# Designs tried in a protein design chat: VHH binders against F-box only protein 17 (Fbxo17). Part 19

Target 1, 286 residues: F-box only protein 17 (Fbxo17), of Mus musculus (Mouse) (q9qzm8)
Amino acid sequence: MGARPSRRQMTEARRLALTKLPPELLVQVLSHVPPRALVTRCRPVCRAWRDLVDGPSIWLLQLARDRSAEGRALYALAQRCPADADADADADGNRHDEFPFCALARFCLRAPFGRNLIHNSCGEQGFRGWEVEHGGNGWAVEKNLTLVPGAPSQTCFVTSFEWCSKRQLVDLVKEGVWQELLDSGQIEICIADWWGARENCGCIYRLRVRLLDEYENEVVKFSASPNPVLQWTERSCRQVSHVFTNFGKGIRYVSFEQYGRDTRSWVGHYGALVTHSSVRVRIRLS
Short names: E, the ipSAE of ESMFold2; O, the ipSAE of OpenDDE; V2, 0.75 times the mean of E and O plus 0.25 times the DockQ between their complexes.

## First folded at step 4 (VHH)

Design s57 (framework vhh_lunsekimig_d3; at its last look DockQ between E and O 0.82; V2 from the best seeds 0.71)
Fold by ESMFold2, look of step 5:
Structure s57 (fold): chain B 286 residues (1-286), chain A 120 residues (1-120)
Amino acid sequence: as target 1 above (286 residues)
Amino acid sequence: EVQLVESGGGVVQPGGSLRLSCAASGFTFDDYALYWYRQAAGIERELIASITSGGSTNYVDSVKGRFTISRDNSENTMYLQMNSLRAEDTGLYYCAAEVYEGDWSMYDYWGQGTLVTVSS
């Protein structure tokens, strides 16, 4: 019973009908459209719609709808972000990426708050996204022996009998956290990692997380250097976490650097295991 | 160039004492954890003691209470005081340091080893 128009037919008819609305009403209507659809479907409709999507008004209205304390704090900062500002220009004004939209659009499209900005955090895609230095027999990826709470995959990276190092560089601006937002003094960068070893194996684990400026120079550092574990007898991995706050202006990157090895020089993969690495950004509540 | 040079090995009777030294150069000594490993004949090296940059120590059970690791940052030297030595403590003793190389890679550097023989 009953035939309904296809998604394409509905989209086409709605776009044509909406082109006749007064600008203030059109802005309100478009502000309810998901960010990707605004860019891919609404922007091409006509010049008036393109100008609205390329400007800040639609995006500010979307941000204003989050009435939580976090949403209100973000909105206050977003109001100071004009449409003509490049979201990720370097020191001489050059744009670093292909994304032509304003900073608010990038924020809405990427949705960086609360999301883990580390790609391939558990090794579920092998080493994709990681810069890797192999020691001994190198890094490997294996299934977790013990459940790691909250991990998106129950896999881990395991190390060998010489130091294995790996690093992921997170570009916060590319992820949608525009530079003025980073510089606002109201941003926290939360990092965590999970580590352990095979039952009855020894390991050494190190974590270094650095906040870098646009030239990749170190500005702020956190290090975890736990004592070597000579025999792992625990039934779960250990978590390391840290919150960067009050880190000043000019931060652009997070360098998430992990290191592991064994204590017994055993050929193979008997060193520290790492998994469920995370970098998350949030706005301070007070 | 990172260099670690052990000294102080020798022959000692059971129950005796020995003090090993590890002189270090070529890196910022104060910043890094340091390690003693031992290797008995036919056995892989094993970590027996560690000391953090802040002075926190850790020991394998077989040497706990008998061995003391320490560091003197003003002399860039780490020590292992070995008391109540047993025949099973016989082996080559290596010092090691973990060191960052380049921007973010990490390596262990090893000394040449110093022989400790516990025998009558």
Scores: ipSAE 0.552, ipTM 0.825, lowest interface PAE 1.5, mean pLDDT 86
Fold by ESMFold2-Fast, scan of step 4:
Structure s57 (fold): chain B 286 residues (1-286), chain A 120 residues (1-120)
Amino acid sequence: as target 1 above (286 residues)
Amino acid sequence: EVQLVESGGGVVQPGGSLRLSCAASGFTFDDYALYWYRQAAGIERELIASITSGGSTNYVDSVKGRFTISRDNSENTMYLQMNSLRAEDTGLYYCAAEVYEGDWSMYDYWGQGTLVTVSS
């Protein structure tokens, strides 16, 4: 019996046949290929395919096929996306080799709408992705004994007896939300965080989320300053959430800043428990 | 320069009352959470009362119903009204304000402490 061709060999044979199509039909066919495969598989095939993948037409067709209210609103904004809006271009004009120069390609590849833009949201990878300041015995990561709906991991961060803080800076343009889309007035930035105390322990918890311009200047701020837990007999996690809307033009970054400590000067990690931090972007309906 | 100054401490008989004040200079209390801590002899300093920028209050069980924390942002002053004082309330009382330092660090500003003695 003969060996069957690999999936790679079969896909390459099909792409070779597709190079014989007229450009307008090739665009239609390629518009059905998943974004990563367009860049990693289709773009290297020949110059004509590279030029199509680097242009907006394939990506606009993918967006046009989403017939939801959100998809239609996004498509209208995408038609106005500037051709030269490459956020990864350096001062010498060098570009990120993994992504086409078209901003719509980055949007499709990153899929930022609805996705959590906070990395390592529960401490499942230790402190990776977080800038951290340690007070007292510092932050630790432990198992969360309270079930938090939708949390990707049953872990949480816990603070010590002096202020511990950690921050993540989300670059919305790098995540695929190009500048004109952010400036459209149709974008909502949804933030959430979960916090609590250990059984029979107290804590102080603070959240500050700032929308920053390209120079990292504060434009808009949300602060959550709930009452300290001075003593609680039950383990629980509470949610804080906020939606930024109508924030104006020039926003580029979300600065997500968490703070916590124990209410007593106890050695160890008996302060605020923090988990399932999120920053999500969506389009406003109507 | 940031400074918190406590006043109103003293000696009082059991069952008596005292009102402590904490006045800020070099910054305003607006948007800050404010705290009263107590340090009794031989015991760690403990948070006994808090008030948020929105005016929500919280107390440890040992002082609940007897002590009242309040704030007057126009006078840049915080108060602790202490009623039905007990010998166990004797200690050094500190006011504190939590504040953002630099870009994204959090710190407490502390007062110098005010002594309260409950004795006959």
Scores: ipSAE 0.570, ipTM 0.810, lowest interface PAE 1.2, mean pLDDT 84
Fold by OpenDDE, look of step 5:
Structure s57 (fold): chain B 286 residues (1-286), chain A 120 residues (1-120)
Amino acid sequence: as target 1 above (286 residues)
Amino acid sequence: EVQLVESGGGVVQPGGSLRLSCAASGFTFDDYALYWYRQAAGIERELIASITSGGSTNYVDSVKGRFTISRDNSENTMYLQMNSLRAEDTGLYYCAAEVYEGDWSMYDYWGQGTLVTVSS
């Protein structure tokens, strides 16, 4: 009764067999492995595999498999992406070690297109990920009074009787959108926010979204200044949205800034409610 | 320094009219929303009218159809035309502006107020 080689031995034998493949064929095979598995399982196998995973070849093949119009557009841009992994070296040579991968690898791993790049958009995690300035009694997190469609959580941020401000700075490159892609002129940045008032108290809501360069200088901005909701007006969730197009070169960050207060100077949290904030990136078809 | 200076208050009879002015300085006037508040004796301050940078206006119900908020960006001045004044319109009227400060902070600036008295 010949001992069936253990599943471990078969996996090791298969691994050994794959290591004997010509690099070109290995790249083809590895291109069918999911991005996370490439990094967590394949990259640690050996130096040769690491080098292949760190290079652009596997990721280009993965991107080439999307035959949609968007996928084709992205692939065309990806082919022009410089292989230099070193773009994240600070001037002081400190490699922010977090992503030793090429820009394409980062893109495939982070999958930024269509993903909401705003963290904790509904306040389920308190104020985590937000820079906050508290006016009056400050920001609070509450349950939604009304259902917000499509929201990941039914919570909202609530402002007080003085201006409350909060900001999230989204690093687009860190989120996987490489700089040359941003600079291509084919990227759109879609922003949205939901806001409302309490029934018994009016509010003022403001949204400012700024696209910033690598030095955090403002390049372009969107500002929404809707009319105040006055006391005893209809409780409706309102949406603000904007799409940045043709924003030029050199954009690195999205500063998503929300402002709110009440209209009655009431102690507590009677100001504007905000929730389900979103920043999404997409490719525009030329 | 941001400054708001109200003027135009006074004593009027019921049914009369007043025009308040708010002269603004120290900030880019045309970029910001402006507000009229009023405070009657013993009552909390109330937002009565607003005008956005784009010229969109909003009014509290009690003044709708009687009051008109407007702005002249060339003169950095906001106005409140008050018609058909009532005794309940008596109070101190404040001009306010929301202004961005620093990188991403917002503050309200207020004038000293102008007194409107509606009495027979």
Scores: ipSAE 0.806, ipTM 0.934, lowest interface PAE 0.6, mean pLDDT 90
ESMFold2 (binder alone), look of step 5: mean pLDDT 80; pTM 0.786

Design s58 (framework vhh_lunsekimig_d3; at its last look DockQ between E and O 0.84; V2 from the best seeds 0.75)
Fold by ESMFold2-Fast, scan of step 4:
Structure s58 (fold): chain B 286 residues (1-286), chain A 120 residues (1-120)
Amino acid sequence: as target 1 above (286 residues)
Amino acid sequence: EVQLVESGGGVVQPGGSLRLSCAASGFTFDDYALYWYRQAAGIERELIASITSGGSTNYVDSVKGRFTISRDNSENTMYLQMNSLRAEDTGLYYCAAEFYSEGWTMYDYWGQGTLVTVSS
């Protein structure tokens, strides 16, 4: 940022002009401001703007602008969003949520539909974001010599000769998908993972993805248990994918759990290669 | 308590046959994939044969066509039929099954191993 004082003064002058508008017109004008700017720049202006940003109307207007079939379906569900949906404490009665705005604001700010909710999906940030258990020589992160379509990085995780496990817990509500929307029967949770072995190496690979309630109890699961690779002469990666639908009510978390090991018990990292893990949510059209 | 107990090992001449058994207890046998591993003296342990809960089998190339893995769910027992045995088949044979921990990690249960010696 170069001209910080001048930029602030110009913003202040514009804010003063806008505060002269009738409430109905102010809502329309502010609804064109991107979600982050509404929170960081518009909300601090005055009490009237704060009250608008804290309420659902401005966020409903943002959602109403998506006239696709998906956007219209979401808008219908958003109109039924409870005003207090974001006020609930966790299952133990503790408030861990730092987010001070309504559920619709969180949805607009986080934009969860279609986005990969797994962080550090290829190991491009080492083990950041992953809960890890190391067997044998443990997990390593290395360059992926196999092309994986759509991967954000050319890195992968590789296991050792004993079971290596890693897990990520996705909080769907914190990612913006409010509880009533999850319970609507119109949400699909799409998971995918890529796995393989080195040339002339073997591996055992397992994927378990569980949908958990607010108490972290398992409600439904998907398990992938492909046959072990006992010899692989060429480098390749294979995809596993699944779509959760009609999973009922009370789902809050996705637990994405990967497991792998070498078949030959070699010292080092000659087991399963895993990369480009994903959890995405979308709305189902009837 | 989960237990895997191997039996059937012994001394056999080249070209001979042996049948190994792995008796399982303490878990729902039908739901689990099961494995035979082999460890020769001074060599690391390797997976030589696998059988899924559905009965699909897989083998390393060195034993393919000579060894047959099978399971009897009514007896909670897995077998390895070993034909046309060679000196390089000498080693300790382990059965194994993989389990999820009470949390979210994975571990193996192993048998104690049974010794197969192929000598003239």
Scores: ipSAE 0.601, ipTM 0.843, lowest interface PAE 1.4, mean pLDDT 85
Fold by ESMFold2, look of step 5:
Structure s58 (fold): chain B 286 residues (1-286), chain A 120 residues (1-120)
Amino acid sequence: as target 1 above (286 residues)
Amino acid sequence: EVQLVESGGGVVQPGGSLRLSCAASGFTFDDYALYWYRQAAGIERELIASITSGGSTNYVDSVKGRFTISRDNSENTMYLQMNSLRAEDTGLYYCAAEFYSEGWTMYDYWGQGTLVTVSS
């Protein structure tokens, strides 16, 4: 029999009525439950429900409901997805998961397509999520003086009179883009960044984005090295962007690496300003 | 050991020309942006010319049209051709390269500087 459910998850009368359904009907009913509730509230109800949530069928039904071209392409790939929980593939070796999730469940829970996978993209949380190396007087965070289009926060990082570096490492598999999906040849990784200079102080800005394998070895690289801003200019923002396609098999991480400094060697924070950094994944339509 | 060595400075009359060189050892220029800075008395170092790994150049207004930055990756050397020199061009000229270290961080490497004096 199934384990005693928590008092907060389901009333006894309602739970018992649903647990008597044939598995085929129960899968249809459960496929309408949001992914987090499936894992936190439905999975503990009994062994039959746990087995359904741990299997692929509920998640495939959820994915099949997206009848767009993107949804159909994803569904075809999802039908090839292995049944194994991807958490077992982590490099930790001794990792223990109380509620293992199959790759499809992780995809549905994390919803990685279209979402910005860069955390704290505008500095709204200080340096949280970023690895930082300070040059000169270091990085600082400040409010934008001019609007940066589409930014979720009007804040930015600013650099100083020596190179300031920072990086975020995005684990695509942990974000729900399972390895076979990455290896399918149908994934695009879209990156973007916004940068600028203070009025009347020049700057140098660099962006390097590397796609890394599971051992963090570089496989693919994009670099942006725009001309320094050397002249008396109004404070402005500019976008750099790139789409990685056809990057082959074995990619797991995106290393998003940003760099800035000034051109005048002025003490303080007069270097490049950086904000609204993004990494997004999408399915390529054939 | 990364090393940048400037040469070619000296004393020149107004309107004259000099050609500065910056030779690198311990790394190759191929993938790096390169810079000339100058430091006049009482002023901080300022970037005056840059050249990308692909050869794109940029100049501050005060030297545009008079100075030309170039690179020769086969000689591992960068140049600054300075024409129509003026008294205000007097100063210590440094070459610099951005350098990736420790995997993803960037630092500056600087030469020792070469002195340019425009006067008689």
Scores: ipSAE 0.590, ipTM 0.845, lowest interface PAE 1.2, mean pLDDT 85
Fold by OpenDDE, look of step 5:
Structure s58 (fold): chain B 286 residues (1-286), chain A 120 residues (1-120)
Amino acid sequence: as target 1 above (286 residues)
Amino acid sequence: EVQLVESGGGVVQPGGSLRLSCAASGFTFDDYALYWYRQAAGIERELIASITSGGSTNYVDSVKGRFTISRDNSENTMYLQMNSLRAEDTGLYYCAAEFYSEGWTMYDYWGQGTLVTVSS
């Protein structure tokens, strides 16, 4: 009765069999593996597999499988992506080793298109991910008084009787949008924010979104300055949105900046409510 | 130095009118929203009127139809025309301008205030 090779031995034998495949065939096979599995399971197998995963070939094949108009547009741009886009080389040559992968790999892994690039947009995690300046009694996080449709959580940031400011700096490249893609002129950056006032207290709300270069210089900005909501006005959640198009070359960051205060100078948190902030990237079909 | 200076306050009888002015110096407020606040004795400061850079105006209900906020960018001056004044309108009136810092912080510049007293 021949001992059935253990599942482990069969997996090892299968792994060994795959290592004997010509690189071209291996690339084809590996291109069917999900991005995360490529990095976590395939890349550690051997040096040869690592090199293939770190290279653009597998990722290009993955991108080529999306036959949508957007996918085709993206694939066309991906073919022009330089292999050595060491995007993470700090000016001081310190490779932040976090992603030794090519730009395409990062894109596939991070899947930035359509994803909200704002972290903690509703304050469920407090102020994590936000730079905060506190006026008056400062920012607070509260439960939403009214349901915000589609919000990942039903919490909001609330301002005080002096200007409260908070910002999130989104690194688009870190989020997976490689620089040449940003510079292609085919990328749109969609921003949105929800805001409101308390029933018993008016508020002033401001939104400023700035596209910044690698040196954090402002290239283009959007500013929303809606009229104050005065006391005893209708309680409604309001939305501000904007799409950056044709913003030129050299964009690296999105600075998402929110501002709020009350209109009554009340102690506490009676200022503008903000929640469900979003920064999304999409490809425009030429 | 950036300064806002209010003027035009005084004592007026009920039903009377005053025109407040807020003159800005050290900066141009063309691109900024401007505000009139008032503070009655023992009460917190309240926003009573606003005007955007685009000229859109908003008023608290208590002053709606009686007060008119306006701006003259050429003179770098904001105005508050107050008609049909009431005893309840008594207080210190402040002008404010919102500003972005060089970074991402917002703050207000405030005037010193001008006193409006409505008394019979």
Scores: ipSAE 0.837, ipTM 0.948, lowest interface PAE 0.5, mean pLDDT 90
ESMFold2 (binder alone), look of step 5: mean pLDDT 78; pTM 0.768

Design s59 (framework vhh_lunsekimig_d3)
Fold by ESMFold2-Fast, scan of step 4:
Structure s59 (fold): chain B 286 residues (1-286), chain A 120 residues (1-120)
Amino acid sequence: as target 1 above (286 residues)
Amino acid sequence: EVQLVESGGGVVQPGGSLRLSCAASGFTFDDYALYWYRQAAGIERELIASITSGGSTNYVDSVKGRFTISRDNSENTMYLQMNSLRAEDTGLYYCAAETWESGYTMYDYWGQGTLVTVSS
């Protein structure tokens, strides 16, 4: 039956022995540790480990280990990331967040590629994260009786009989996509939204998504103006999607703006249903 | 300064025809989606016809084949041609123009309404 140390005990003993390695070998070994563990467990060990985790070399090696086509393209761009670049610096070079980590560390820790950057995408947390404007009886959050593929929650937002709007501002740099990567011409920003009406109800739905510079000035936009649903006998949700590519330099924010209302002046919440809003970033492969 | 003014309403016999007009002042129709709403007996106001800036049209089922929405951007006017009128078509008819403002607010410009009465 032989008793063995737990995986945790083996890992702790191994890390203690690693403190005795030359710096070049220590970097190689630590590069195999997942990003969160590098920050939460390795960085506090001693000053030498802290200095390594705060530097770019470990993070570059982390990115080099992703052998996918996307990983290889990202690694080539990451090699050009300035080692002393402040990922949270504004136009005047002032830091917004006091991070001891380089831009590559933020990218690895936040993992922005493929992740939905919209918070509270289905109303599962009420209106948290959204800037809302209420017309008529305003927005409500309700259970969505229509299955929406991939939605993290079976909830939706529903509008009243006057225009309701809500907006979310996504800071791409704060999410880990550093400025030189955004400016590379190899980034795609993928947006999607789901909308519909209640059974036997109608709605008007509009979507505007804008890419903004660091001063929140509009650089490029996408607008969706589908035909109104004037009377719908079936309960359903439709998807709108768009991919921003070749948008130039200086982009920092995505402004995701939804608008909706009922086709009838019926008191209550019988207008546009919106849910599963998304903003995702990926590297372009062609 | 922005106004929409409806005209062409009146009293007609069942099976008759009317042409409603909606004239805009203080703005141009070029980039706007335009709408005709109907409110019967002072209760529910309902969107019955729409036309996009590109000219795509949509109608509620009860008026399909009988009503035709059209726009003339050069005259800054929208029309609703109403044929084969029925008693249930009686109501106040409102034109509306949707606008995208430079900020984050969306609103409609509304007319004052024109009365259509279908009676024998």
Scores: ipSAE 0.506, ipTM 0.808, lowest interface PAE 2.4, mean pLDDT 84

Design s60 (framework vhh_lunsekimig_d3)
Fold by ESMFold2-Fast, scan of step 4:
Structure s60 (fold): chain B 286 residues (1-286), chain A 120 residues (1-120)
Amino acid sequence: as target 1 above (286 residues)
Amino acid sequence: EVQLVESGGGVVQPGGSLRLSCAASGFTFDDYALYWYRQAAGIERELIASITSGGSTNYVDSVKGRFTISRDNSENTMYLQMNSLRAEDTGLYYCAAEFTEGWKSMYDYWGQGTLVTVSS
C-alpha cells in the first residue's frame, strides 16, 4: 500500500527532518558523521549545515570520540586551538583555495597521526611527488627483489654511478598538524628510510632530514651516513630511522633528502636502492 | 676556499709502516663520511677505506687488518695508518670528503694525492 520512497528520496526526507533540530542537537547528531561525509554530504544540505561544518564545534566533538590516552591528550590540545586559527592562511591572512575549512577540520580529514606523509614512498608512481636531481644515468624505478615489511609496493628507486638526489618537502600544517599543536612540545616526528645494494654491487647512501620553519629556514637536522657497501655482498635492504622530539616552536616543514651513488660500476643503475621512505607524526603522552 | 691537503707519503720497504694525514680547510667534516682512495699505476682509482661521522669504519678486504682509518673533527683532519705494507699497496692515495651545497648539489671534494712507494 502506497509508494515507498527510493533511497535517494529517503535520504532527502531525513535531511529535511534533521534541519528542524535545534542547533545544539544538530551539532551532536552531525558529530557522529565521518569527516569525509560531513564535507561531501552534510555541508551541501543548507546554509546552516554549511556554517556548522565550516566551524570548529563539530570537529572538536569528533576528536572527543577517541577515548584512548592519545585521543584525550589531543582533545585537550584541540580545545586550545585559537579561534582565529586558519591552517591554510598565507602571510596576508588569506585562506588558500585548496582547503577552505578550520584547522580542526583539516586534522580530522587528513588524519595525519601514524599516516605516512611521504607520497609515492616506493616509486610505485614513478617520480611523482619527488623533486629529483639526476647524476650519470640518473635515478630509475625497478622491482624490489627484497621483501620490505610494511612497504605499500615492491618497488624501489635506484641510483646510477654519479650522485643522484631526491627530495620531498612535507608541509605539516597542510597535512593537518596545526601550528599550536606543533609548538605544544607533545609532538614527535618519526622518520625512516630503507636502503641497500644489489647483489655483488657497491653503493654509498646518505639521508638528510631537516625541520624547517615557515620561511623554510633550517631549525634542526638529522644526517645518516652509514658505511658504504664496498665488498661483494648479497642483495640487502636495511632501515635508517630517527625520532625528532623537543624541537621547539615554529616548525612547519620536514625536508626529506636522499642521496646515493655506485662505487663499482661505470654505467647503468647499480648504485643505492632506496624504498619505503616515511615521515610520521605522533603525540607524546604527558 | 675549500681545500683538502694530504701528507705523509713516501718510500718504504715491504713490511714497513706509514701514516697519512688529510687536513681540511674552508669547511667542516662534521656529519659526513670521509674516504681514502688508492690509484695504482695502470688501474682505476678504488675506494679502500671509509669512516662515518660516528666513527664507524669499513675497509676493502686487501687492506683489512693492516690499515686503520681515523678522524679528528675538532682538527678537521683524517688519518690512514698503514702497517705491514706490500708492493701492491704502491700508488697515489687520495683523501675525499663529501660536500653539499644546497640540497641538490652532492659531490666529493678531493685532495691532490700523496704518493706511497713500497719497494725493496
Scores: ipSAE 0.431, ipTM 0.680, lowest interface PAE 1.5, mean pLDDT 83

Design s61 (framework vhh_lunsekimig_d3)
Fold by ESMFold2-Fast, scan of step 4:
Structure s61 (fold): chain B 286 residues (1-286), chain A 120 residues (1-120)
Amino acid sequence: as target 1 above (286 residues)
Amino acid sequence: EVQLVESGGGVVQPGGSLRLSCAASGFTFDDYALYWYRQAAGIERELIASITSGGSTNYVDSVKGRFTISRDNSENTMYLQMNSLRAEDTGLYYCAAEFYEGWKSMYDYWGQGTLVTVSS
């Protein structure tokens, strides 16, 4: 990792001077402050600053500065975002987060576009972030001896001789993609996964990715069911990918579900290798 | 109740042929991958042939060119045509179908098996 960015922070004297600005100038000044600093440093200064950070105007101004085709398309949709949108509300209207940020603030803070929304995508943190079901000797996390382009870590998950499964549930609204944006028809949800087996070993691999509503009901599904490989002779893993488009309204979650096992009843971890799982969102240009 | 029933096993001479059948009840075949497994004496059960819902097939090297897996979704039946049988093909043959129960549970429904003996 490189050194931390050397950036001057607001001093107490500068903060006190800024509290004397007219609201219209304060909005312009604060709109240049990075999202995290707006929340952690600017919001606590006084009630007027808190009210500005909690509202949409500063965040809209930040989005307006991205003049790319994607940025302009996003800005047009962001202008239609409900001012009272609650990104932390569940299906029953309960808030899960203590911070009362508008949806635009969540989007700017989380930066979901292009980012991998799957956590611990290669097993580099063991099973953190994954719900796992262990068959046979279970899942193991191992060094991946097979090249996977773009993988953030050289690790993989390996299955045993009975079916192993694991799932990650991605809450798109908590990741910053507010409901009206998901419902716009201009969002693409891009999924990918890499799978393989050890040299001369076999595997059965399955991927099921489901788009769920706020009640976790299935709305649309992608399934990858490649033929079992009885003997792996490749020096690279295989990729599965899919793009969800035009999925309608009411989507909240992506359920990313992996399954695998060995084609033989060998004790240990000689089944499917899975790694570099991804869920990414992007805007589709009209 | 989901059930798979194998039939067609028996005793055959080396070089002979057998056709195994696997009849399903209690579910529709259309969306499921289907498998033939073999358990030989002293060897753990292994996958020998598979067929996807779309009809794509795969085989273990020892049976390629000799065995043919097929499915008839309208009759809810899967087949294994076994030609040029060898002594090493002797074993208990199981059909299996993959099932999901929610996201947590993936499991196979299994038949009870049918014995194939290649001898004398």
Scores: ipSAE 0.491, ipTM 0.785, lowest interface PAE 1.8, mean pLDDT 85

